# VH-VL binders against q9h9l3, part 122

Target 1, 176 residues: q9h9l3
Amino acid sequence: PRKMVAIDCEMVGTGPKGHVSSLARCSIVNYNGDVLYDEYILPPCHIVDYRTRWSGIRKQHMVNATPFKIARGQILKILTGKIVVGHAIHNDFKALQYFHPKSLTRDTSHIPPLNRKADCPENATMSLKHLTKKLLNRDIQVGKSGHSSVEDAQATMELYKLVEVEWEEHLARNPP

## First folded at step 7 (VH-VL)

Design v69 (framework fv_fezakinumab)
Fold by ESMFold2-Fast, scan of step 7:
Structure v69 (fold): chain C 176 residues (1-176), chain A 123 residues (1-123), chain B 111 residues (1-111)
Amino acid sequence: as target 1 above (176 residues)
Amino acid sequence: QVQLVQSGAEVKKPGASVKVSCKASGYTFTSYYMHWVRQAPGQGLEWVGWINPYSGDTFYAQKFRGRVTMTRDTSISTAYMELSRLRSDDTAVYYCARSGTYYYDSGSRFDPWGRGTLVTVSS
Amino acid sequence: QAVLTQPPSVSGAPGQRVTISCTGSSSDIGAGYDVHWYQQLPGTAPKLLIYDNSNRPSGVPDRFSGSKSGTSASLAITGLQAEDEADYYCQSYDESLEGWVFGGGTQLTVL
């Protein structure tokens, strides 16, 4: 419904010392939290750092992973023309090498009313884990085995729904 | 109509830096990648890198890493490419070019192109 | 050197067909990345001629066509005309170099 989706990507380290972030998993959910896409993605470059503590990605996940070019095409077909919700979403778009129109982008790390509800300074960048605990009373990204991008995308959509009416009205008055 | 207007020709000495501008009009500046491509006199096209005008993120071809810096100013829809520690073999026409975000293009086709900025490096 | 290989020149008479090849490797065209073609008239910036292997932008005559197979792509020009005299460049993405790559260019002479 509402032609709105939420996205969360996991990146691994490629390049010198693993400092380049390359897409290695992408999850997309619809407005109700149903999974529309969830695939491991094979970077075109050698992975030097799986960043497993945060990404949850291990070498075994790469065995039958979808090549980047193919995954990118599939993902962009889902995102095109929809309102896309994410947390620090510029990182996801960078990993996808994709521009999404600002008018259709919602970044839960930069929504002042959402921070206000969480008793945080309006212009601070708060983590998804913190906002989810404060506002949804739910712990995500727990343990040492890495994050679930499905869990993160679902939490991101639920957070946006808390401010959706107020924020859409704000954007209608103040177009980006 | 979509248009890319580049700054005028530059003459520099070896070791200097040059900063070329590319002003976009007729479209949403932040919705398309901006690429830089150079062409030495009588030679072929060589890709330098891209900037994402939305985020400010950049990616440079291996050959230019450490010498090139790409920036943008969204308030005036202008992208910049600065090349430092210039050598005589940096003499070239430098083009900016827009790439699409449409999945059918794989994001790699370049259209439109600026008319180019000639940078001459000589002593 | 250029990453994609093109013949340095081709020639033909008006009304003839010419074909310009573009040969890559398993890390670019062979990996499935699309091929685009640009026409550069003397003293001008390159202009998009063919995109995504075989598509024409508005304003490009149907005399120009593109194809891709394996590690190679081809640009075909039928009904050759004097105004087609230009340099032609192919372009793709190379995953081992992590960047966009061009062919060395082909100078078309209309005799």
Scores: ipSAE 0.000, ipTM 0.479, lowest interface PAE 16.2, mean pLDDT 87

Design v7 (framework fv_fezakinumab)
Fold by ESMFold2-Fast, scan of step 7:
Structure v7 (fold): chain C 176 residues (1-176), chain A 123 residues (1-123), chain B 111 residues (1-111)
Amino acid sequence: as target 1 above (176 residues)
Amino acid sequence: QVQLVQSGAEVKKPGASVKVSCKASGYTFTSYYMHWVRQAPGQGLEWVGWINPYSGDTFYAQKFRGRVTMTRDTSISTAYMELSRLRSDDTAVYYCARSGTYYYDSGVRFDPWGRGTLVTVSS
Amino acid sequence: QAVLTQPPSVSGAPGQRVTISCTGSSSDIGAGYDVHWYQQLPGTAPKLLIYDNSNRPSGVPDRFSGSKSGTSASLAITGLQAEDEADYYCQSYDSSLEGWVFGGGTQLTVL
């Protein structure tokens, strides 16, 4: 048996015209939604665009932020060997520069039964906000002050729990 | 059609540096990672490192850190690998190879490969 | 030194089935990372033969198949042909090395 965690990351814009997404916050919760990790992270490159409306990151959060290399080591120790749940999780792993095994990854933006329960096309990529509203009757990412990665990670775990039995049985018969 | 065209064979003396190029065509250069893999004569494949052509970020295998530098020029869709402080056991065919950018599943596979550049290190 | 273990050679007659093994550890194949296979014909660059354990790129005949179980993977070639003489390499990712790793290669001889 493997333990399960959910992750959500916030990224800021670095590089030319702020088009590169660099990790600036990471939240990890356990199966019950308890916070295992939640830190602001200082990118190694100059921040061009805080993307505050989406990320919730402001300049003051960077003052005592954990440097990327240190934060990455801490995060990878939590993720290694666990089933990791996320929404469009490839973006989080890319920001971490980390390769997690496909067999231990659960992406709630690519689980056909979850879309089916939400009355959405099975192969469409639906937003976390939409799925959470449809299936959990909760509003997340409310307002203009940015998203909470803790809230997003918790919602992602709850969404996965709705299809966990069905999806784990599917994966056992059809290994990814 | 996707192609990776590498620079020609090089003969170097021990202690020198070599810079191999890999010119990409037939796809968006910045949408895929570029890897370097070497193969000594009669031996197996050994991964050297990768570069993200979009950001310029690199990651090298531990064995080559301090001696290898990977760069790219997006204006000509070309990736470079420079290996310094050459020794005779660096004699190998050096390949560039493309991979996808997905991180969530280790779905990184090398396709296509360049034809390789033979680097011979001899006194 | 190769991180993944393959037999140095395998042989078969035309029409036969051969299997090439690829053995890893708990930090690579055993950790769940996918296995890919490459065919290298003499004097040429490697070519992707199998990806994500068991998938074939377009143009690869269905007589080539891959599988993965525990810490090992295998490449099966059925209906062996003279054109299959080549070196075969498995590849995965190793979390302790944080890099892509290859098997030592297997030379297939068709008599």
Scores: ipSAE 0.489, ipTM 0.814, lowest interface PAE 2.3, mean pLDDT 90

Design v70 (framework fv_fezakinumab)
Fold by ESMFold2-Fast, scan of step 7:
Order: sequence, then C-alpha cells, then structure tokens
Structure v70 (fold): chain C 176 residues (1-176), chain A 123 residues (1-123), chain B 111 residues (1-111)
Amino acid sequence: as target 1 above (176 residues)
Amino acid sequence: QVQLVQSGAEVKKPGASVKVSCKASGYTFTSYYMHWVRQAPGQGLEWVGWINPYSGDTFYAQKFRGRVTMTRDTSISTAYMELSRLRSDDTAVYYCARSGTYYYDSGSRFDPWGRGTLVTVSS
Amino acid sequence: QAVLTQPPSVSGAPGQRVTISCTGSSSDIGAGYDVHWYQQLPGTAPKLLIYDNSNRPSGVPDRFSGSKSGTSASLAITGLQAEDEADYYCQSYDWSLEGWVFGGGTQLTVL
C-alpha cells in the first residue's frame, strides 16, 4: 500500500581523470509516468568529463542548474517513505549520497521474473534499453545526443508494472 | 586477512586537537566507506561520521559538524579523524569501522572494527 | 540519549533463552531500514553478530537469531553459555538524522 515512484539520474565525471560520478540530472516519475521532478543539478566539484554521449549533459545545462545540496533535499523529500524503482539503482543512490531502505527499493536490473519474460538468463544484468525493447516493444536511448532520464524513468516504471504483482508477493514471502 | 589498525592512546588538554589514524589492510581501501564511532567510558556507541576513501567525500553527524574533519591517504591505505576544541566529555574510545558502499552490499553494517583509540581529555 | 531503545540489562541461566528488544521510530526501523546487532565482550571492540535483520556472519553460532517487525527488532539467544556475557547493541539508519543510530546497549549477565 505504499506509494511508488521511479527514478533515473545522469552523472558527469569529476575528480581525478573524471573517474568520480557526480549527479548532474535527476528525473522522478509517479506510478502513472507523470513527472514529479526533473532538474539539471550542479555538482559541488569541477566537472572534468560531461560524458555527453550517455548523460546528455552539456555545459549549457549547468548555467541555471540547481545546486547539489538544494536538489538533494528536494529529491529526498520525494523518495522518503516510498517504494523507489530504478535500473541499476545503486548508482543513483550513490550519486545522491543517500541510503534508501532495501525493503522499499526495486531494481529492474535484478528482478529474475523480468529477465525470464524477456527470454534472458535470470542471473544476468540486462540493459534498460534491451528490456524495454523486448518487453514493451519500444526503442529508448535512440541517437547519439545522450539519454533522456525522464524517458528512462518512465520505461523503468512500466517494466516494473509487468512483474509488480508477482514480485511484491515474492517479497512479502521472502522479505529482503 | 582484513584488518584495521589504529594509532595509540592520546592524552590532551581541553581546547587542544587530536588526530586518530586507522590503517587498512587485506582489502581494496577505496572500495568501502570508513566510519568513525566513539564510546565514552562505560557508555554506549555514538556514530561520528563517514569518509568515502575513493572520492574523499565526507558526512558528519550534526553534533560534530564544525569540530571534526575526516581525511584519508590512499598511498598508505590510512583514514584519519581529527577532532578540535576538545572538551572533557570528548573522553572516549574512538573506533574506525568499515561498511559497504553498495546498496546490495548492505552498506549500513560495520565489519570489521578497529580495536579503538582511547582519547582522554583532562586538565 | 540513544536513538534506539534497548533494555539496560537482561539475565538468564546457562541453557536458557533470552531476548533483547530494540525499539525505533518511523524514521529508522519503521521506515524499513535494516537492523544489525553487535556483541562487545569486556575490553574489546564491537563485533558484528547479526546483519540485515536475521543473517549471521560466518562463525556465529545458530543460537543467535534476529527478527524485525514494525518499528522494533529482537535478538534471541538460546542455549545460553557463560561466554555470551557481554554488551549487545542494535544499529540502524535514520533518514531524518541522516546517520547511523545505535541502541543504548544491553548488558547480558549469565547467572
């Protein structure tokens, strides 16, 4: 009976040789796919690598971006107490410096029934793009200009809905 | 063997600063968070804060903000906690402890712990 | 004051069962955060005893078990032995404090 949201974050490279992933955009959608939050976020550290091909982040997006501390506060208010759905969601939580409860976290990259429906090995980590194409017959992350975190969050919620009843029953019997 | 080795006991006067070290071995130092927890004599455990040795990012409990600084040196796999403007009620054993950084690694559990560093603050 | 509430002491005879409670709030245990338990023998550092509510690390005997329900958790020790005499601490994460929180500790005396 808890409310549910889906999240997707885009990260840029900071620190030595751009190897540290810092939050630069966050999108959150509700159960129906309506956007609750979508902001460009200014990291507190100097950006070394925009990772534009994957993140879609460019220097221009940083000009009016919300400072990390402010954005984090806004995001956490939305996530707290809710079931949060994501794909490889540990990367998003790491970038947010946030610890969401395991019992309220759903990672579509680690749901065996979802892989089974896609004719993929249950223990494999499949990309969001692949699962979305196989199960929803939809192409996401099209082109070379970076990903849309809104599109990715929406696709992630729709994927979870395909296994929601089965997976929630599994979790009720086998609490994480 | 995974091990955390802490510096020796310190005796300080009120108003001084103390810097405690925690040397890690037996695992990849930058793959785990390092926490600091203190325990006053005969009292319970109190969390001070954490450092991510990979990035250098830190987070401190509100009670210690403005007085604590956590740093690390990756070349020697050592974490440091410095506490300034010491008071008598800062007398405690200070522990370092490792936690995971990944959600499915149960990032909130602390294992292993250092053996502790007694810091005594008295005039 | 400790954020999580534990009884200050419990006692039992060898071979008996004792339980140690750990009570939190809606911002920690009640929010779904896992509970971990640590054993501290006199003069030593705490040692992980139970993690993620009910799991045992290698080397911890099955006499120790953990459970969690609502805003509370419990540590159960069966077949008490003299060597179990120690302080026991529960731990969780509190989102409103944005930090790890501990119980006040429970001294177990084996009579």
Scores: ipSAE 0.422, ipTM 0.799, lowest interface PAE 2.7, mean pLDDT 90

Design v71 (framework fv_fezakinumab)
Fold by ESMFold2-Fast, scan of step 7:
Structure v71 (fold): chain C 176 residues (1-176), chain A 123 residues (1-123), chain B 111 residues (1-111)
Amino acid sequence: as target 1 above (176 residues)
Amino acid sequence: QVQLVQSGAEVKKPGASVKVSCKASGYTFTSYYMHWVRQAPGQGLEWVGWINPYSGDTFYAQKFRGRVTMTRDTSISTAYMELSRLRSDDTAVYYCARSGTYYYDSGSRFDPWGRGTLVTVSS
Amino acid sequence: QAVLTQPPSVSGAPGQRVTISCTGSSSDIGAGYDVHWYQQLPGTAPKLLIYDNSNRPSGVPDRFSGSKSGTSASLAITGLQAEDEADYYCQSYDTSLEGWVFGGGTQLTVL
């Protein structure tokens, strides 16, 4: 695997009582943290719950949003053949309805050396906010206006870079 | 015990439709994807498509688009595959099979499989 | 046509080792997707034999092993037994087709 990107997605509630999670924003950054993709995405189903406190999505963001089918094609073109880093990345892939190879996937919520550096139990699932504060001395997801998927993707890449050499060597010896 | 129980054999004429059922038991029906795979007599396995029983979302292999419809009934933990405008070369055993959802749930492997439903299309 | 390529048949004597190959392309095995193997005894449904390249489900003997390299995967059966006589299928995911793909199947004969 040659190139590496980090992804973070925001979801809104669709379906009965807004219980279905549908993609509404996706941000992708390169190894250096530069933005490769950042678009609001219009779900094919009616939005019941914007989940604004967490997603940062408001009705105004949907006005010129890229339709899901088009956005998905654009995103998959960027992810294909790359190592993709994310935090609890299963949720992002599920929202994209996309199966990415395990060997090219890095989930910062499940990397034991990263938890060890943060003085957390190796098998615990720590939030992106906690790991970023502990290891990068940076506050993300501040306030009640919702998260920035760009900020989250950038923080996720920086966290992975702290353990990249050690973890890639581990994966080479213990393929997933 | 996890089981997938399929409906019985069907004989259809060319141009007809067939609807095969797959009843799941022993697990949470909405937590796994359901796939359909067919096998013509003496031939290999061919993937038809999948349904997410939770949402009802489906995805079909290109070859079957426009002729296949997958549905489910969560009240009886049953998945259905309907194939329309049948041809003689649709004669096959049709299997349902369970997979996890995406890579975290081992989303690509099929386990368990139903015992299969033979669909014979002949004039 | 099958998307993944397997030899149509292999044979061996009891106690021997046989290997079944599965060849894909850059859009499936070569893209990094895992390979699974299924055993189909005559008149029965396929049964999961190996998953995620090299893992065995509960109840599968350690005589069965899997490996993956580049665009190909391999199933090895050591200490061949008469009851191993079956059809074997490899399976992966193909990103260009956005679907699961199977090999054409290999019929194993125990001589």
Scores: ipSAE 0.526, ipTM 0.827, lowest interface PAE 1.9, mean pLDDT 90

Design v72 (framework fv_fezakinumab)
Fold by ESMFold2-Fast, scan of step 7:
Parts: C-alpha cells; sequence; structure tokens
Structure v72 (fold): chain C 176 residues (1-176), chain A 123 residues (1-123), chain B 111 residues (1-111)
C-alpha cells in the first residue's frame, strides 16, 4: 500500500482588502501523528490581514519564515506519491498551487460514513472541530489565539482512521 | 453561456514580444484557473502555464520560464499572456482554456477553450 | 517531443470500432493522475470529449468511452461516423514537470 500523511495549512489575507488566502504555515503528520513538517511560510505578497483568531499567525512568525517557493518544494517532496488526508483539503492544495491525484486524496469533509458516525447528514460539509468533538470526544481550535495546524492535522488523521477500512474498500469498488 | 474570446492574429519579427488576451464571460472569472496552450502548425498541443485570476498567482512550464508573463484584469474578466524574445519556432496558435483548481472545482480538465490566436514569427 | 505517447494515426470504416492509446509514465498516469481526452476538428479549437478517465460531458455520445490502467489510458470510439474524423489528444498532469502534459495527437481517418 502507499504511505499516508495528513496535512493542515494556515492562511493569511493578502491582495486587495486581504481577500486572497496565502499560505503562512503548513503542518504534515504521518499515520501515527508524528510531525514530518511544520514551518511558518512567508507569502510572496504583502500580508494585509493576519487572520490571527483563526490562523494563529502573528507578524513575529514571519520574521524568519521560510519563503513560499522553498517551503512549497519541501512540502511537495513529502506529499508526492502518498495518500494525503486533509479537511476541506482543496483549500490547502490551492494555497500550495499543487495538484495532488484525486485517487490519492482523502478529504474528511466529504466522507459520508464519517458524517454518518457523527450523526450528521451524509452530504453536509461539517467542520473539523465538530467532527473531532463528536467522534474523538476532543476539543480542538479552543480559544481566540488561533488554531494549531499540527493539532488539526493530527485530528484529521485520527478521524480518517475511524473510517479507513470502510472507505478504502469503497474507493476500491468505486474509483474516484 | 461560458465563453472565452481571444484577441486577433499577430505577426512579429524575431526578438519582439507579443501579448495575447482572453476575455471570459458567463461564469465567475476568479473561481477557475486560466491556462495557456499553444499549437505549432501541423503539430500537437503544448501547455504553457496557468494563472489564478483571484490571486494573480502564476505557474509556467519550465520551457517558458523567463520568457512568459501571465496577468489578468478582474474588472474586465480578461487574462493576458505575453511571450518575449520571440523565435521562429514560437509560431503557433495560442489558446486560453479554463480549468478547476481541484476535483471539487470541476477538476483539472480544460473546458471551455478560446478559439485561438495565431502568432506568426518571421523575418 | 510530447510527454504522453499516442499513435500518430488510426483508421476505420463507418460503423466499426477504433481504439486510441495514451501511454505515460510513473510521474503522470502511473502516479494516479486522471486522463482527459480532447477532440479537435479541422480548423477548430480542441473540445473536451472525456474527462476523469471515463466521464462524458453533456452532449458527447455514449459511443465515445475512456478507460485507464496502470501507466496507460485508452479512448474507444464505436459506431464510427464520418464526422468523427479529427485529431484526438490525451492529457494528464505530470508531478515531475509540475504541469499539464499532452499526447502527440492521433489523426483519425474514416475510410
Amino acid sequence: as target 1 above (176 residues)
Amino acid sequence: QVQLVQSGAEVKKPGASVKVSCKASGYTFTSYYMHWVRQAPGQGLEWVGWINPYSGDTFYAQKFRGRVTMTRDTSISTAYMELSRLRSDDTAVYYCARSGTYYYDSGSRFDPWGRGTLVTVSS
Amino acid sequence: QAVLTQPPSVSGAPGQRVTISCTGSSSDIGAGYDVHWYQQLPGTAPKLLIYDNSNRPSGVPDRFSGSKSGTSASLAITGLQAEDEADYYCQSYDNSLEGWVFGGGTQLTVL
């Protein structure tokens, strides 16, 4: 089988009125939840809005952050050829300007059995915080000082592991 | 309906630059990537690069890095591709084409395509 | 040269079946990236014919079908018609090049 990792990215606002989401932190964990990558990343554009309440990013984190092009190369080297798990993962890939194969992508915001286990409508897009509370009895993204992308990546991997056998079997019979 | 309208044919001498436009209509311009693909006379399709109209981010095929620049103007839903230091082997029809950003966004397929802009590079 | 390999030509009589192959490598089709197919009629822009290996856009007849296995993909055209005479291109994404790649194109002649 292919190796599996989970990813979570934090974005800051760039461009007009800070409406563009630019990568500012990325965390990647392995199947067991061990950290493989966790770096603050300097966007190539001026940061207009740190979005600190959600991102946890502050100006101080940008002082010695890894430039986007270098960080992207490091991240893609880790993701290539692996099954990548994420929550609303298209946002992470978009921030990375990266196209991961659909057949090797697992999005915990779009796995019907996972929603079913959480007593949620199968077709609804539920937040990572909600699914983690319902299924793992754990509170993540607590407080107003921003999220931990490491914590989010770890929770995402644990959520996927709850449905891994069932979902991989489904995908084998119904290729994406 | 969704439509991409490209600028007219250009004739350039070697060493010049050319700038082709692609005006989008019928969809949210900033929700899809815009690609540029060229086709030399009687030859196959060759991908040049893409631009994200929302952010202005670009990515170019290695062959064109240093010679191509892609930009956009969101106020008129128009994407541009400028190719500099033109050579005779840059003679081609240049197409713009739309793609999603990921599989939830219509995937990586190119649909629709513009009608193409013929760029002729000759002495 | 093209990154994906297609036969340069294929031919068939009306009503027959033709198959066009598209061969990649471990960095594109073999890496799990989807294959898309485009039809280019003489003097026109390419048009999406098949996407994500085997799906048809609205308006494409069911006599066009796609498949993918390992490092290769195939486009099958059954019930061949004169109007199918065109160039056909496969396309995928290559993670080593970090870009979209096309086959060299296959010219279909209806005899």
Scores: ipSAE 0.541, ipTM 0.842, lowest interface PAE 2.0, mean pLDDT 91

Design v73 (framework fv_fezakinumab)
Fold by ESMFold2-Fast, scan of step 7:
Structure v73 (fold): chain C 176 residues (1-176), chain A 123 residues (1-123), chain B 111 residues (1-111)
Amino acid sequence: as target 1 above (176 residues)
Amino acid sequence: QVQLVQSGAEVKKPGASVKVSCKASGYTFTSYYMHWVRQAPGQGLEWVGWINPYSGDTFYAQKFRGRVTMTRDTSISTAYMELSRLRSDDTAVYYCARSGTYYYDSGSRFDPWGRGTLVTVSS
Amino acid sequence: QAVLTQPPSVSGAPGQRVTISCTGSSSDIGAGYDVHWYQQLPGTAPKLLIYDNSNRPSGVPDRFSGSKSGTSASLAITGLQAEDEADYYCQSYDSYLEGWVFGGGTQLTVL
């Protein structure tokens, strides 16, 4: 079997009026939820909007943050050759400027059996917060001070494990 | 219909720069990567790099770093590739081609392609 | 030189089957990246023929099929027709180079 990890990234706003999403934190956990990587990351461009309400990133976190180029290399070394689980994971990969193989990518925002278990429409894109509350009876992303990417990555892995057997069998019969 | 329309053929002297354009229509320009691929006469396909039209981020193949610059103008859905310090071995047809950013966006496949722009570098 | 290895030429008679191989490494096809195939008729831009290893775009006949195993992929063409004369290119993504890579191309001649 291939190793599996879950990822969650936090982005800040760069570029004109802060419209571009740039990587500012990344957390990666293993199958059991143990942290493999968790670093604040310094974007190469000037930060216009910290988006603190969602990202939890503040100016202080940038002082000793790992430069983007170095962090990206570290992260890609962990992801390469592994099944990578995320929620709306395309946003994380865009922020990393990284293309992970589709056959090794699992997006918990696009797994019909997972929505079915949560009593939600199969093809709807449900938030990580909603699925975690419904299926794991756990509140995440609580409060106004931003999200924990570690907490989000852990919840994402646990959600995937609920449908892993069924979904892997489906993917074997219907390769992406 | 999704379409990529490229600028016309260029003839340049060694040491000059060339800027090729690729105008997109029939889709949301900022939702897909734009790639540049070249093909020297009688030779194979060689990837030059990509631009994300949404952010303006670029990534270039190592061979072209320092000589290529990719830009875009979202107001007219047009991508540009500028190659500087031209050499005779830069003579090629330069194609633009669209890819998705990830599996939801048609993945890594290149579709459609522009018809190509012949750039000839000679004395 | 091309990153992915293809035979430079293949030939067959009308109605026959030909197979074009595409060999990569652990950083591209072996890393799990999908393989796409393009057909280039003389004087034209490449056209997507097969994507994500084995899928056909609308309008591509089922005579064209793709497969992938380990570090290699193959394009099979059955029932060869004269209009199949073209150059065929495989393509994947390489995680070490962080870019798209092409095979050197295979010229198909229908005898």
Scores: ipSAE 0.377, ipTM 0.796, lowest interface PAE 3.2, mean pLDDT 90

Design v74 (framework fv_fezakinumab)
Fold by ESMFold2-Fast, scan of step 7:
Structure v74 (fold): chain C 176 residues (1-176), chain A 123 residues (1-123), chain B 111 residues (1-111)
Amino acid sequence: as target 1 above (176 residues)
Amino acid sequence: QVQLVQSGAEVKKPGASVKVSCKASGYTFTSYYMHWVRQAPGQGLEWVGWINPYSGDTFYAQKFRGRVTMTRDTSISTAYMELSRLRSDDTAVYYCARSGTYYYDSGSRFDPWGRGTLVTVSS
Amino acid sequence: QAVLTQPPSVSGAPGQRVTISCTGSSSDIGAGYDVHWYQQLPGTAPKLLIYDNSNRPSGVPDRFSGSKSGTSASLAITGLQAEDEADYYCQSYDSDLEGWVFGGGTQLTVL
């Protein structure tokens, strides 16, 4: 009954030594993998470390990026009331300063049946890249110029679909 | 054991500022949000805002924006709430309380709570 | 006023059952946010009693239970004891206000 979306965010380093993760890009896809949102986002604090190897963010992307407060409002309108799928999604919600209902959150880094299908220990936290290669036979996050948050969100949705029926039944019996 | 120890009672005149402290021990200070909640005499609980001790990021309830400032000092695991331009209706017990930063680390529940700091605003 | 609605008072005799309701809206409990309950004894700080709708912290007796349905939550106390006399507060998160919200509190009197 509830619509489902997948999210992936890219963060840059702010604060002392660039140790704080601040939102700099967000991609949201629907159940079929179509892009609903994909914007560069300007943090309110000075960027110390672009973390380009992982984020794909460069100074040029910040020139016309959407200010954090505006982008956050747009993103939350899309997420509210929906089942939201992500990988290590707590990092995305933290960067958004957003508390999504636990009952509507699906984290592909914490779904034991998914790890089981990948021949990984049920309670280990496996990377999105590893699970995607093992279960979908697809390479993501290729190269050293940063990740595509669109590609990551799409892969995350496809991974969830592999266990959706089993996991939704489990959650109905064992509410979070 | 996890503890939150708050500063002692304060008496202030209208227009003054008050700064309440909350010293954390028994856990990693930067791994949890710190919340401030107040309770006027005989009244209910009212959320003021939170601070992320790791980043220094804050978020305040709309009613307190422009008058409240939350800070922390990680070297002594202490959070602070400063409320300015005090009015008589700011008289309340001010509590600090811990919560998780996302659903996987203690979620949205407040546990533990400090014992409270009574702030009295009178002319 | 409080964002979540609780009855201002409830009462019962020792050994009886009471329930305390907590009514929200589509932006908080109705949006699927978890409900937590706090017990406040006179002169003390609130203490976590129930979290994530129905879970008990270590040390809380199973006489206390919680439930959630639609836009409302309920705290049930069975086998009432004199020591249960306190104020009870529900709490959730509200997406429109982007903050934590509390009920107005319910004073439980054990007759």
Scores: ipSAE 0.490, ipTM 0.836, lowest interface PAE 2.6, mean pLDDT 91

Design v75 (framework fv_fezakinumab)
Fold by ESMFold2-Fast, scan of step 7:
Structure v75 (fold): chain C 176 residues (1-176), chain A 123 residues (1-123), chain B 111 residues (1-111)
Amino acid sequence: as target 1 above (176 residues)
Amino acid sequence: QVQLVQSGAEVKKPGASVKVSCKASGYTFTSYYMHWVRQAPGQGLEWVGWINPYSGDTFYAQKFRGRVTMTRDTSISTAYMELSRLRSDDTAVYYCARSGTYYYDSGSRFDPWGRGTLVTVSS
Amino acid sequence: QAVLTQPPSVSGAPGQRVTISCTGSSSDIGAGYDVHWYQQLPGTAPKLLIYDNSNRPSGVPDRFSGSKSGTSASLAITGLQAEDEADYYCQSYDSGLEGWVFGGGTQLTVL
């Protein structure tokens, strides 16, 4: 009954030594993996480190990027009232400066049954790449020129769907 | 032990600015948000805004935008709240309080709180 | 005015149970955001009493409990004691205001 979306954000380094993670791209997909949102986003602060090997962000992507305040408003309009799935989703929410309700948040890096299916320790934080290869037999984040946030959001939704029935039942009996 | 120690009471004239400090100890200063909450005499709690000490990012309640500025100094684990263009109805105890940045980081609860700084605005 | 609604006062005799309500809207408690409760003794800073709807910090006796349903939350205090005289505040997050919101506070008087 309540709609579900998956999100993946790419961050660049701002602040001293590029240590601060600032939002530079956001992709949101629906339950079936269709893209609802995918935009490059211009941070309000100077970009020190594009982190291109992981983010896929280059200076050219910033030319027509949506300013942070506008992009944030668009993204929050999509997320509000929905179950939001992500991997290590706390990083995405921090970059968005957004507080989504715990009861509507699903983090595939912290779902014990998902790790169990992957033959990994239940309390370990496994990478999206590892879980996707192990459980979906698919290689993502291939190469060295950056990740596709669309691909990552789609993989995240598919991973959640593997444990959705079991995990929703658990959450109904053990509310956060 | 986790502690938040605030600066002492201030008396200001209308139109002046006040800057309150909150020194953190006993935890990693940059791992938690710092909030500011005020309480007018005999009244309830009112949230002013937060700062992320790691990034320096801030977010202010609509009522205070344009008058409040939050900053921090990571070298001394201290957060600051400056309120400008003071008026008599800004008379309040101003508290700093710590929260997590997400539910994995101790959630959105405010704990601990500083003891408060009384700011009196009078002619 | 406060965004969340609490009764301004409640009272009870020692050993009795009191309940303090906190009513929000569809943009805060009704949106699924957790409710926290703070106790403020006269002349002191607020102290966390209940967090994430029903959890107690270490050192808070089990006489204090919280619950949440729909757009409302409640704080229950059983075995009421004289030292429980204080102001109690509920708190949540409001998605429309994009900020933390408090109830107006409830003054508890022990007879």
Scores: ipSAE 0.603, ipTM 0.862, lowest interface PAE 1.8, mean pLDDT 91

